# Ledger of designs, part 20: VH-VL binders against Protein NifQ (nifQ)

Target 1, 180 residues: Protein NifQ (nifQ), of Rhodobacter capsulatus (Rhodopseudomonas capsulata) (p20629)
Amino acid sequence: MLHFPDPFATGPGPVIPAEALGFILAQGLRECAAGLGPLTARLGLSGADLAALRDRFAPGLELPDLDLPRPEAGPDQQAIETLILWRAGVATPEARWLAAILARRSMETRHLWEDLGLPSRPWLSGMIAHFLPGLAAANARNMRWKKFFYRQICSDAAFSLCLSPSCDDCDERAACFAPD
Below, E stands for the ipSAE of ESMFold2; O stands for the ipSAE of OpenDDE; V2 stands for 0.75 times the mean of E and O plus 0.25 times the DockQ between their complexes.

## First folded at step 7 (VH-VL; framework fv_necitumumab)

Design z2 (from x1a with heavy chain E100D F103Y; at its last look DockQ between E and O 0.03; V2 from the best seeds 0.00; counts 0 for: pae E 7.4 > 2, placed apart)
Fold by OpenDDE, look of step 7:
Structure z2 (fold): chain C 180 residues (1-180), chain A 122 residues (1-122), chain B 107 residues (1-107)
Amino acid sequence: as target 1 above (180 residues)
Amino acid sequence: QVQLQESGPGLVKPSQTLSLTCTVSGGSINSRDYYWSWIRQPPGKGLEWIGYIYYSGSTDYNPSLKSRVTMSVDTSKNQFSLKVNSVTAADTAVYYCARDTIYGVVTPFDYWGQGTLVTVSS
Amino acid sequence: EIVMTQSPATLSLSPGERATLSCRASQSVSTYLAWYQQKPGQAPRLLIYDASNRATGIPARFSGSGSGTDFTLTISSLEPEDFAVYYCQQRSYWPYTFGGGTKAEIK
C-alpha cells in the first residue's frame, strides 16, 4: 500500500508529478477496495496503461486489474478526453494517461481535484501544467477544471453538452472563477 | 524547408527484424511541437499508422503492432528509427516517415518522406 | 478503433466537373479529420486539416466540411492534376485510422 504524506503537512512547494499520480492511484485503489469497481474503471485506463503508469511513477507498486482492457466510456468522457489531448500540446504516453484519467474522473460529482484524491486545486493545475502544458495555458483565467472542460466541449458543434455557450451567459460564472 | 528521408534494406526475410531510419533535414527533431511518425502502405492498399516518437524518447504505437514495434530517436543525428520484429509477408509495404502534430501549432503530417518499399520474402 | 469509411471507392469524372468525396466515421470524431491526396509513386500530401482548414499551398478549389461522423471533401472544378487517391484520417482517437480511399479517375 502506498503511503503518502498528509496533504496538509506538505509545504507550498512545487507539485511533484510522481506524488500527484500517487494520490490519484491511491484514490482509485481506495474506491476499488470499497467495491466500486475495478481500478481500470475507476481511472479510465486499461490494465496495460496502469502498468505502464506504475512503472513510470511508482515502480514496484502492486496494482489490481492489470489484465483488464480499457473500460467503456460515455460520450461526455470521450469528448473531454479528446479535448484534453488536442489542447495539451504534447501526446506523450504520460499525457495520454492523464487525459484519460482526467476525463474519467470528470464524470464524478465533486470538484475534479477532489475526485482525483489530490490535496487541492493547485495540485491539479500543477500536474496539468507539467504533463499537459497547452491545456494549462488554455485555462489562463484559472477556471475550475471540470467547468473548463465542458465549456470547451460546448464550443464544438459535434458535442453540444452545455446550456450556455459563453461564460458571460452562465449564471455560475462567479463560482467557476472563484479563488481557492 | 523540412525534408524527411527513409533509409534501410528493401528486402527482409520472414521472422527477421525490419529496420528503418528517417533522417530529418531543414529542421530539428528536438522540438516539443512535433510527433515523429511512421506510416506504412501495403501495395495497392490504404494507409496504416504505426506509431510515433517524441523528441524526449516517449513513444506510442498502434496497438495492432505494439508487440513487434520499437522506435528510437537520436537528436544528435537528427534521426528517428523504426524496428519491426518477426516480420511476415503482411509487413510488405511502403514505409513512410512523417512529421505530425496534435496540438495544431503546425498542420498534421505536413511533411513526408518519399517512402521506402520493404518486401518480406524468403 | 475508429473505422473510417470512404465513398465512393472510385469516382469517374471529367476535368472541370465538381467532385464530392464522402468520409464517415464509426463514431463522432468531432472536427479532428484530415484529408490527404496521393498520386502514384508519391507520398500522401495533406490537403485539409480539422475538417475544413486548407493546408498551406493547397488551391482554393479544395474544401472540406463536416463534423461528428460525416465529412465531405469537395473539389469545385477538377484539374488534370487532381486525379488521384484521396484519404481521410480521424485524429480524435488512438490509434489514428485512415479511410480506404477514394480514387478520382478521369472519365
Scores: ipSAE 0.018, ipTM 0.593, lowest interface PAE 7.3, mean pLDDT 87
Fold by ESMFold2, look of step 7:
Structure z2 (fold): chain C 180 residues (1-180), chain A 122 residues (1-122), chain B 107 residues (1-107)
Amino acid sequence: as target 1 above (180 residues)
Amino acid sequence: QVQLQESGPGLVKPSQTLSLTCTVSGGSINSRDYYWSWIRQPPGKGLEWIGYIYYSGSTDYNPSLKSRVTMSVDTSKNQFSLKVNSVTAADTAVYYCARDTIYGVVTPFDYWGQGTLVTVSS
Amino acid sequence: EIVMTQSPATLSLSPGERATLSCRASQSVSTYLAWYQQKPGQAPRLLIYDASNRATGIPARFSGSGSGTDFTLTISSLEPEDFAVYYCQQRSYWPYTFGGGTKAEIK
């Protein structure tokens, strides 16, 4: 387990977004060790952005692949990242890093919190509420995050839904718009 | 002051469906701030978290029970409900409903119902 | 899932004595641990959250400490109403899990 300071404590009660970043980095590192690709590809960030994120949230942590550029993204990943940035309500470096990470990990097959390496969905929702408050407000129904992303996008992209990891059959378009 | 009260049959036969309802008073379940949970306790044993539901109908269930469990909300009646399918004697327990917050993993269950014993026996 | 192990299973003490209850997690849960008190025929009652914070209305004689895998609930001077079963709960990892309980009994 990675130890982080709590640079995001605001008001009464703890805020855990730095710890969430630790779990996300650990998941990316496990996938690198398993031979699934460079850390930049697993997390959707350039090596420069990974170094900046590490310096902000986990100073001293050794990361591989810091000299690599950001990998190219397919259209669904680009659409999700654009949606997150548009809804974010802020223009911080942290919001941009998380938008890229969330979009990239949404291309995986399990629930987003699982594929981020987080211990539960409340970890994901708390991190989003802290760093991406506009996005949190847009998901007022607390829909599962990948379903929310695809629901927001699918009104314009019926055929791209057929290629998505969470809706592998076009006959299930109604399931993407159903309540959680 | 928020109060939770469980209701439902106290005896269920094996292979049947256990159905319970929790009625909330002194506050609204139509809240962005809270999860509504079910927890159970077999007689003389410890506690097991079953899952939660958000007022919108969004749920997460304990993986050990997920294949047999469903939850629902009725915000107009200020109620949420639990169904457990295909019960066995292992499902005999006191069932509690409880409130939890959505503000992170720190905040535990602050309000509990009194509990209702459900016995699974032929 | 995370196994929470409480010890001792039973704690036999007199009013006025100090009680020390242990809770251990099978892997680190950081500080995301709660303690509950349960009296016969009643629902559990929240005592401590985030390892060391007393819930609203909980007397100062109750205190919690620890982080990672080892946690302690201390009752500095037992009152007659404190003889009950105590449960810890980790809230770091899905699903949330409880310990098996420690019963505090009158000696």
Scores: ipSAE 0.036, ipTM 0.619, lowest interface PAE 7.4, mean pLDDT 83
ESMFold2 (binder alone), look of step 7: mean pLDDT 90; pTM 0.909

## First folded at step 8 (VH-VL; framework fv_necitumumab)

Design d1 (from y2 with light chain R91Y; at its last look DockQ between E and O 0.34; V2 from the best seeds 0.00; counts 0 for: pae O 3.4 > 2)
Fold by OpenDDE, look of step 8:
Structure d1 (fold): chain C 180 residues (1-180), chain A 122 residues (1-122), chain B 107 residues (1-107)
Amino acid sequence: as target 1 above (180 residues)
Amino acid sequence: QVQLQESGPGLVKPSQTLSLTCTVSGGSINSRDYYWSWIRQPPGKGLEWIGYIYYSGSTYYNPSLKSRVTMSVDTSKNQFSLKVNSVTAADTAVYYCARETIFGVVTPFDYWGQGTLVTVSS
Amino acid sequence: EIVMTQSPATLSLSPGERATLSCRASQSVSDYLAWYQQKPGQAPRLLIYDASNRATGIPARFSGSGSGTDFTLTISSLEPEDFAVYYCQQYSYWPYTFGGGTKAEIK
């Protein structure tokens, strides 16, 4: 079984990919049950992609809304998704699924790991390190992920996925590098 | 059926900028399902991936060419373009545009243009 | 970048014979491997994707196998129109990379 590396780990155990995706799916399902919308809209994936993700990480799990198309996304979400795929350095289906999920969940209001339904930030960082290693490497200073994403896309006028400029003169630097 | 077609000057002088456009028909560029790529092939040699552009304008370039390459997209014309700056003889090649599907039925380059030869010569 | 190595560089065979083409990756690319056919003056045509899936319209005599670092394209019985250059391509890592090609020529 593959485990996520955890460069930002505060806990003793490794992150397990199937468990991480399980938490994410569980969060989406809770929100569906609460009437917040279909699972596709909650996670930013088509029914087909959700089915494929399930088959890879949670075989046998019954999911709703598998007949629905991929939901529409705003420009920020689209930019973040593309940024993640660019920085990832890999083009696996898992990377694409996670890029879409991370982009969609970045539109929520809490910390990204909270809105994903993960137990902690190290879970998120570990998952990213495993599936999106280039993205993990790009965030070498351990910036909060949502801030990191916006920093990357905002520094590029055409959303061309250029390297982020220095943060030394940023007024919100302290907030961006908070541990949680 | 989706079709791609390259267009642009077939001759470019050294140190100038190579400019090509790919026109897509039978399908829309304005979709999040696809990466739109440029690939080139020097005469008698293999294939080199140059980069892709997304419908939103986001781009990813091959590191070997990043400093000289710029891509753009015009969704209203259903076109995307390639610019290569400071060209040399090494940039002489047949240039192809191609489509990659990144969601749904994920596939690599299943649709190609016919290719256009660009010769760098004084 | 991932280096893709194809062998042999040239394959001389007669119509009706079996062709076996090899593609090796410098590191594991899982099954994210494609095969293309290119004839003179034409663009590459996708034959196989995900190492073993035939693209739409591709004859059954073409088959792909392998995973990780070693891949094989097999043409069970060569047709005259199959004599061309064949390229493998990985799409597991950025940047995408192609092999140097194998030329299948008529003996």
Scores: ipSAE 0.036, ipTM 0.684, lowest interface PAE 3.4, mean pLDDT 89
Fold by ESMFold2, look of step 8:
Structure d1 (fold): chain C 180 residues (1-180), chain A 122 residues (1-122), chain B 107 residues (1-107)
Amino acid sequence: as target 1 above (180 residues)
Amino acid sequence: QVQLQESGPGLVKPSQTLSLTCTVSGGSINSRDYYWSWIRQPPGKGLEWIGYIYYSGSTYYNPSLKSRVTMSVDTSKNQFSLKVNSVTAADTAVYYCARETIFGVVTPFDYWGQGTLVTVSS
Amino acid sequence: EIVMTQSPATLSLSPGERATLSCRASQSVSDYLAWYQQKPGQAPRLLIYDASNRATGIPARFSGSGSGTDFTLTISSLEPEDFAVYYCQQYSYWPYTFGGGTKAEIK
């Protein structure tokens, strides 16, 4: 028997970073059951990744679509995923799974924490601080996460700033040293 | 089956730049699922990870070498490359390229090149 | 940087004997530890990942155990081809670091 967080909880409750993954899985399963696509497509992970994530955080949970490959991603999703992988501060599988999940859910239209199925923005920030400490440190100004991602990847050249510690991780290197 | 093969000069003079290329065959480096790394081993010594490059061009360099190393990727040639500036005798080593799987079944370096010895000597 | 310490530096054994190799991390690396085998003139070969999982094609005589800071590679009955240098490597944190190696020699 598995414990799922209450997906309808609202407001700032205690932030339990490991339980945030339960909210994310519950949201993905709900969208899958609603016919919005395979679980792999909703979360941006292969069936193999989903099985490993389940075994770590929700052992025994039945998941659909475990034989499916990782879905293709558009350029913005790829760029955000690359940013999060680079900024994670750790090399763990958990960090890699969250890089994919955060990038995929950033393609949705609401606030990132809402589209992840989390109860509030502090839940998202707490999860990131726990599993992706380098990413949390990079958002020192506490920007809303999707805005932070787009500024970091410099994909909107009119308004985005490169906040990476080196230009090797932000843009094509020559562009980073163009004259001011 | 994926194969990695290092190429480059075997002898480099002190203060010059060491330059190596890894050619990947049997698979594509234009993939979100792999990091492509350089690792070196001085003769008779252990292994030192130099860093990785991702297909996008993003990198992470070992802080011990960061000021002197540059990596690049050429997806059209299925190659990635290493430069080490201002070499000294301490940079004499066998240099390996290697693949790391970061999605799917996450594994560390599952494929290695055969290695190429680079000697730094006058 | 996480320092990986391997012991013993050299292990002198005969074919058929059990080999036990130790690897200690300076701080917890969870289960994200690999073991490699390296023969003279060759690249390292992945044996074990995630502390205890055999890589594809690795014989059952190789097994890994441990978590956190203390890890062990066991070769249950040494074959002649198993005399080599063995390295551990953590992949929890960048930079990735390797142990100094344990050389398994024929007695």
Scores: ipSAE 0.460, ipTM 0.758, lowest interface PAE 2.9, mean pLDDT 86
ESMFold2 (binder alone), look of step 8: mean pLDDT 93; pTM 0.953

Design d2 (from y2 with heavy chain V106I; at its last look DockQ between E and O 0.50; V2 from the best seeds 0.00; counts 0 for: pae O 2.02 > 2)
Fold by OpenDDE, look of step 8:
Structure d2 (fold): chain C 180 residues (1-180), chain A 122 residues (1-122), chain B 107 residues (1-107)
Amino acid sequence: as target 1 above (180 residues)
Amino acid sequence: QVQLQESGPGLVKPSQTLSLTCTVSGGSINSRDYYWSWIRQPPGKGLEWIGYIYYSGSTYYNPSLKSRVTMSVDTSKNQFSLKVNSVTAADTAVYYCARETIFGVITPFDYWGQGTLVTVSS
Amino acid sequence: EIVMTQSPATLSLSPGERATLSCRASQSVSDYLAWYQQKPGQAPRLLIYDASNRATGIPARFSGSGSGTDFTLTISSLEPEDFAVYYCQQRSYWPYTFGGGTKAEIK
């Protein structure tokens, strides 16, 4: 069976992509078990995408809801997903899967790394650095990821990237660059 | 079956704007599953990816052409378009529209238009 | 951008012979490499994707192999209709890039 890493056993070493995705899948499965909805809706992927992701990073893992289509997404989620993909600099299926997951989980209420089921923010940043290196580079000032996403999409109704204004005059600057 | 077809003027004068439209049939442009791309091929040369447009209107252009390229989408007509500004002889090429599947059965360019030759000449 | 280099530029063979085409990437593109066939006056046709998967309707005589930076398209036994130009394409990095092509011509 899939071995999920012990969040307390990981040192300051590099994030292992398969382990990070394991945490994410585990979180989704917990939420499914809790009756919050199908795995597809929890992670923003179709059953086919989940199957492909599993085959790549967690072969042999049994997943529910693999016959379901991609769930609907609101405009904010769609915009964030597009932003992530554009900034990523890579066009791999892994990047697209992660972009969809990050966008979907950004619709939750806690810190993104928490809602993903990751042990800490560095886990999220490390995973992004690996799969979405352009996105990691774009967040050079280490802004909190949800804030970063929303700032990047600005008010563009077409879900296009916008030029971010200076953060120096923003009243919420301190919150945006908080460590967590 | 999905079909793509390019249309537009075959002759453009230097410094003017090249405009092409791709009409999609047998499938909807209004889908999260696809990137809609333009690719060109100068006579006797290789292929150059120009960029894609998403159903939402989001675009990504090749950096080599970014400053001169604009794409648009009309979901009501099931069409997407390409504009290239300030054309020169170097922009003479057969222009193709193509579909890329980015979710589900992920594939590269599996459907292409027939291509349309655009010649830049005075 | 990723530079894709194809070799040889021209491949002269007879029907029934085995064709081996090479494609090299300037850096690793994992297995996200596609092969296209293009005949005169026609659009490219997808042959292989993800380095080794045949597209729908592609004959079994076409096969792809490789990973990372070095890839190969093999036609086990050339048919008359196989004489065309073949392009490789990476989709790991933006922008997408194609190789310069290999022309398979009849000897």
Scores: ipSAE 0.338, ipTM 0.788, lowest interface PAE 2.0, mean pLDDT 90
Fold by ESMFold2, look of step 8:
Structure d2 (fold): chain C 180 residues (1-180), chain A 122 residues (1-122), chain B 107 residues (1-107)
Amino acid sequence: as target 1 above (180 residues)
Amino acid sequence: QVQLQESGPGLVKPSQTLSLTCTVSGGSINSRDYYWSWIRQPPGKGLEWIGYIYYSGSTYYNPSLKSRVTMSVDTSKNQFSLKVNSVTAADTAVYYCARETIFGVITPFDYWGQGTLVTVSS
Amino acid sequence: EIVMTQSPATLSLSPGERATLSCRASQSVSDYLAWYQQKPGQAPRLLIYDASNRATGIPARFSGSGSGTDFTLTISSLEPEDFAVYYCQQRSYWPYTFGGGTKAEIK
């Protein structure tokens, strides 16, 4: 049986990409308990997706809201999700689940790794390298992931199918065209 | 019940452009949950995936064909389309459009059109 | 590109017999492997996804197994309507690739 990781542990330890999904589920559950919305809304996935993700990465974990549909997403979330799907480099279910999760959590205000409930930034990069190798390769300059996403969706050269994303909606978005 | 139907000319001359349209009914193509694909099958042979298009217009094309292939989506008509440039006899095939579910109950191609034979001949 | 190799090319059996079809991938595709049935003049029909999950409406006589590189489709007792061509397809890597097919025909 796999142990559910402690999302509040100090110090990151070695990065174990499959355990990152446990931290992400734990963060979503904490936000549900805090009254911030159903698990589907916190993670950007339907109940069916969450059940399948749980069965692969945290078998036996009780999850709420498994009967709920996938929530709607605003245009920035849709653009980031589309970018990650396109650049993932693989076609696996876990890459698709992570595209939705990363896009949804990028709508939050803290650092992406914090809003995912991960112990550190290396955990985020390690998880992406493992499950989304094309995305990891595309961030060759090792930009912070939210900055990378917004830069990609605001640049016509980098994302030629962007649907007029707003670059003015947050501080990281305001740096969208800033020099590295 | 979702249904897909291919349409387009059945005969195309060598060096011309093959153009096909898939009309989707019983569901919306403007959805984050599906990829829309073209797959072809030369007579008596196996299946070759050509590529997908997403509701946003983003695409991925099979590298074996990508220099000659363009896909587009028209959400107002609930249609997606395929163009194959500079066709030869090797492009003679039954062309299928198909749906893949990428969120929800993630499944490979569960809905296919009936297929349309396109013959490339002088 | 992931090469999918199916064997045998042709499987000659009688109704009521057990059929076993093989599909081998050139590298691991995890368990993200689908099986399709195709009859002449028809589009392929999804039978199995994720190596072992039956698609909606598929009879229990169809079962799939395997992971990584080696997969099998089993039809426990062939019905007359099961004589068709069967294709496997991996969905781990772009581009998607199909096997060359196994034709199940009446002996």
Scores: ipSAE 0.827, ipTM 0.909, lowest interface PAE 0.9, mean pLDDT 88
ESMFold2 (binder alone), look of step 8: mean pLDDT 93; pTM 0.950

Design d3 (from y2 with heavy chain S58R; at its last look DockQ between E and O 0.04; V2 from the best seeds 0.00; counts 0 for: pae O 7.2 > 2, placed apart)
Fold by ESMFold2, look of step 8:
Order: sequence, then C-alpha cells, then structure tokens
Structure d3 (fold): chain C 180 residues (1-180), chain A 122 residues (1-122), chain B 107 residues (1-107)
Amino acid sequence: as target 1 above (180 residues)
Amino acid sequence: QVQLQESGPGLVKPSQTLSLTCTVSGGSINSRDYYWSWIRQPPGKGLEWIGYIYYSGRTYYNPSLKSRVTMSVDTSKNQFSLKVNSVTAADTAVYYCARETIFGVVTPFDYWGQGTLVTVSS
Amino acid sequence: EIVMTQSPATLSLSPGERATLSCRASQSVSDYLAWYQQKPGQAPRLLIYDASNRATGIPARFSGSGSGTDFTLTISSLEPEDFAVYYCQQRSYWPYTFGGGTKAEIK
C-alpha cells in the first residue's frame, strides 16, 4: 500500500524512501493546485519521468501533466543537475530523477528541505544517502545542501555555465573554490 | 531519426594514439537528456564499456582504461570523440559510439553507430 | 566492478524450440538489467531493459525476468533470425558491465 508521511509528526522517524518521494510529490501537487505551474515545471521532470517515478514510489496516484516534455532549465539549474548526476555514485533512474528534482528545487528561495516539502533536514540528508550515496559522501562537512551545491559548482572548472554568476551569489567567494 | 556515425583511421601502430569521432545527426548532442558513450568489442569477444561524456564535458571513464582514455565533446559540430593513448594489440576492436537516454523514456543504449574496426599492428 | 556471468556460453537449439538464457550479477543490480542481441557484422540491438520491458519493435516471443542477481531471457519459440549472440548488461553501478555472451546457434 501507498502511505504518505504525516507532515505534522513530532520528530523525523526512520527515513523511508517512498515517504520522502511522497512528500516531494505532495508539495509539487500543492503548487500545481495553487497555479504556480505544471507539475513538470515544479519538479524539473518530463511527464514520462513523472509517470515512471509514480509507478515505482506511489503506484496508482493520479498525476497531472504526464503528456508534457521536460522543461528547459537555466544555467544554475543545469550546473547543479550535472553535479548531482556526476557525484551520485550510482547509475539508477531514481538517482537521475532526484538529480533533476534537487536541481529544480534549489532554484527556490527557502531551505532545500522546506521547498521539497520534507519534514526536516535529516529527511533530506537521509534520502540523499539512500539514493545518491556518492553525493552524501562528498558532503562530509554536512553543509546545508544548497550551499554545498553552489560551492561545488564554483570549485569545478567543468561547470563554466554557472561559475561566475553562481560564485558571485555565494556568501564567501573563496569558499566557492575550496576543495571538494 | 537520430543516427550516429564513427570515423577515424582503421589502422594504428603500437604506441600511437587512437582517435575516433562520432558524428550525431537527426538530433542535438547539446542536451541534458543523453549520455554519449564509447563501447568496444575485440574480434570474436564481448563488449567493454569505455565511458561516457555529457554535453557539459563531464566524463566518466571505465577504471580499467582510465589512465589512457580521454573523451571530448564539440556541441557546435554535434560530435564527440575518443582518444586511447599508447595502444597495443589488445586495443584492436570494433569501436561503437552509442546514445543512452537518461531522462524521458529512459532506456539503455538505444542508438548505436555501425561500428568501426581499429586494428593495432606493426 | 560488477561481474556479469552468462550461461550457457553456447546454446544449440532448433527453430521452434524454447530458449532460456541466464545472467548472474556478482552483486544486486536491482532490476536495472538490459539484454542485447548481436548478429555478425552488426551493432548490438536493445531487446529488454529494466529486466522485463521489451524495447520498441521487439517481438512478444522475447521476455525477460528476474531481479537482484539472477536474470533470465526467454525466447518462447525460436525463429531463424533469432540465432545470434545475446549479452546482458547491468545499469545500476559505474562502470557499466556486460556479460560474456550466450551464442544461440542452430543444432
């Protein structure tokens, strides 16, 4: 059976992969209902990707916009997506879906776990450790995830699309070029 | 319809660098949705994945070849390339370029080039 | 590196017979396992992805099953064009690895 996590529970409890994806889907659906754009645009995935993700983690859930293509992304989003794909440590479809979702939601203004609709930062970190073990290992200093992403793309010459503008937005430009 | 075409010399001497180019037509290589791979097959033997390149230039190389392999992408020419340094007879193989779809209708290598035989001999 | 082991190395059968090809992974690859067919002088052709999904244009006589470490390709009734080499490939871990192949040949 599909069970969505209780968003009002005290404490995070064990992180269950389907529940983390459930929070993310629920947040995207709330934003669709609020007129903020199609689900594909809110989550950074095509309708085909969303259908496949739904079939694996929320079977039977009705989703809108499954006929839409993957939306275009600005340079910061592309750089973060590329970083996560490269650092993931696995080649699985769920790692790729999360690369797109995490990159897209990093374009929002609040903390990443909040903008994902997750109950807490430990939920975000637990989900990343489960699906993206290489990415989790790379954040050994346990930085807030959006800061980690921007610092990594500023320190990596291969991310030239985001190098200057993203680093100009960092709190500490020298830290953007710090070792991995 | 997307097509991939390998090009490069068919004969390379030992210790030289093998250089191959894959030209993509019917679609753009400058896309977030695909990985571009090289795969080789020695005559009468199985397949060995060499690595991928992404449109951004980011690569992953098979550790078995990592010290000798480089890949590059030229989005303006819609091409990606493979270099294998310091070749020996063990590098004699048919070399394929291939596309992998990583977003959308996700499939493993859905389009392959025809393959090009590279022979390493004195 | 995930080692993919295919058996048998050669499968000698007649047209109309059922073929069963085995692929084992050295560690779990979930269901992210592909099967390819290769005829002489040609590139491999994708048959099955994610262990059991037929690729576009692949006849229904081809089916895949399994998960984790043990996978099977079944050809329910061999046609003359099915005598070829078959490779499995895991897609969970870098680097991608292929099995050594199973040659299906006419008896």
Scores: ipSAE 0.726, ipTM 0.860, lowest interface PAE 1.4, mean pLDDT 87
Fold by OpenDDE, look of step 8:
Structure d3 (fold): chain C 180 residues (1-180), chain A 122 residues (1-122), chain B 107 residues (1-107)
Amino acid sequence: as target 1 above (180 residues)
Amino acid sequence: QVQLQESGPGLVKPSQTLSLTCTVSGGSINSRDYYWSWIRQPPGKGLEWIGYIYYSGRTYYNPSLKSRVTMSVDTSKNQFSLKVNSVTAADTAVYYCARETIFGVVTPFDYWGQGTLVTVSS
Amino acid sequence: EIVMTQSPATLSLSPGERATLSCRASQSVSDYLAWYQQKPGQAPRLLIYDASNRATGIPARFSGSGSGTDFTLTISSLEPEDFAVYYCQQRSYWPYTFGGGTKAEIK
């Protein structure tokens, strides 16, 4: 069990967006080195986007696969990315990059913060609060992020984006709000 | 096994700057897994957390000391340092460096230095 | 900041007796509570973390319990080497804060 203080509980938090992105890139690179696929496929970004992201947050870092196009995404991944962008309230390049990364990493099997390579869930929440403030505000009850995404996209049969659904009658509520 | 050791002057005059260094052995400071903290204890009193530094240089200080505290890290020497400006008698304490694990098996301060007494006196 | 209050300030007991130390937080810190032992002239030693987990190498006679605001450290049978000062610490909120300590002394 991972316990890490909330970075926004009091004063300025310890989470730095650039460091958070560093963790994410490092995780992607580890997976590439392990032969799991190109970095573009690991993070759901084109080579061009990866290069731009690097230049913004980790200048000088050497990255592979910068010549590759954006990898294909399944319907769930696309729906989650769309949801994140819709809820973000901003349309910055950073927001778009993070939305793509979060959607891609949500396809993995562990907690989202784990699959991102972050130290804890508060790191993820802090990063989201910074780049995707509308999304942070939408998760007012501090639901686990992967569960939050799926809850949002599944609440509408037409896969239309909707407001946060009620969780009071959900039999999986304990799992959604379980400790880290 | 990882070990921490504090070093620096044991006597500092009022209004001057207290400067300490923590040397880490048996493990690398250049890791995402740890916060490196300073904690102090006035004679006969309790413990006060001063702040931490990350291997990247990111710091977070106790608000009560933020205006006077600066930490730095030297990964090449496997060291991190503490500076406290404008010291007074209230800054007389045993100063400890400690390691906190923030990734994997997250734990509080499981490794400490032996501590070094710093006395503020004219 | 979170205020940690320990009681009693001093605990006088004999070897073999059970010791019960209390730590109270000014607001809920969940289970982000640690206990440390400090002997004269030494650095604090981690005993318990996350309210109830024994640190590596800590004897089974030490146990921690509690959640939220009220926490307890229990030493089931005091050994001579257990007479020391004990501190609790929260890491739920920045800045980290410690209790004032409980001194376990020999009766």
Scores: ipSAE 0.015, ipTM 0.617, lowest interface PAE 7.2, mean pLDDT 88
ESMFold2 (binder alone), look of step 8: mean pLDDT 93; pTM 0.950

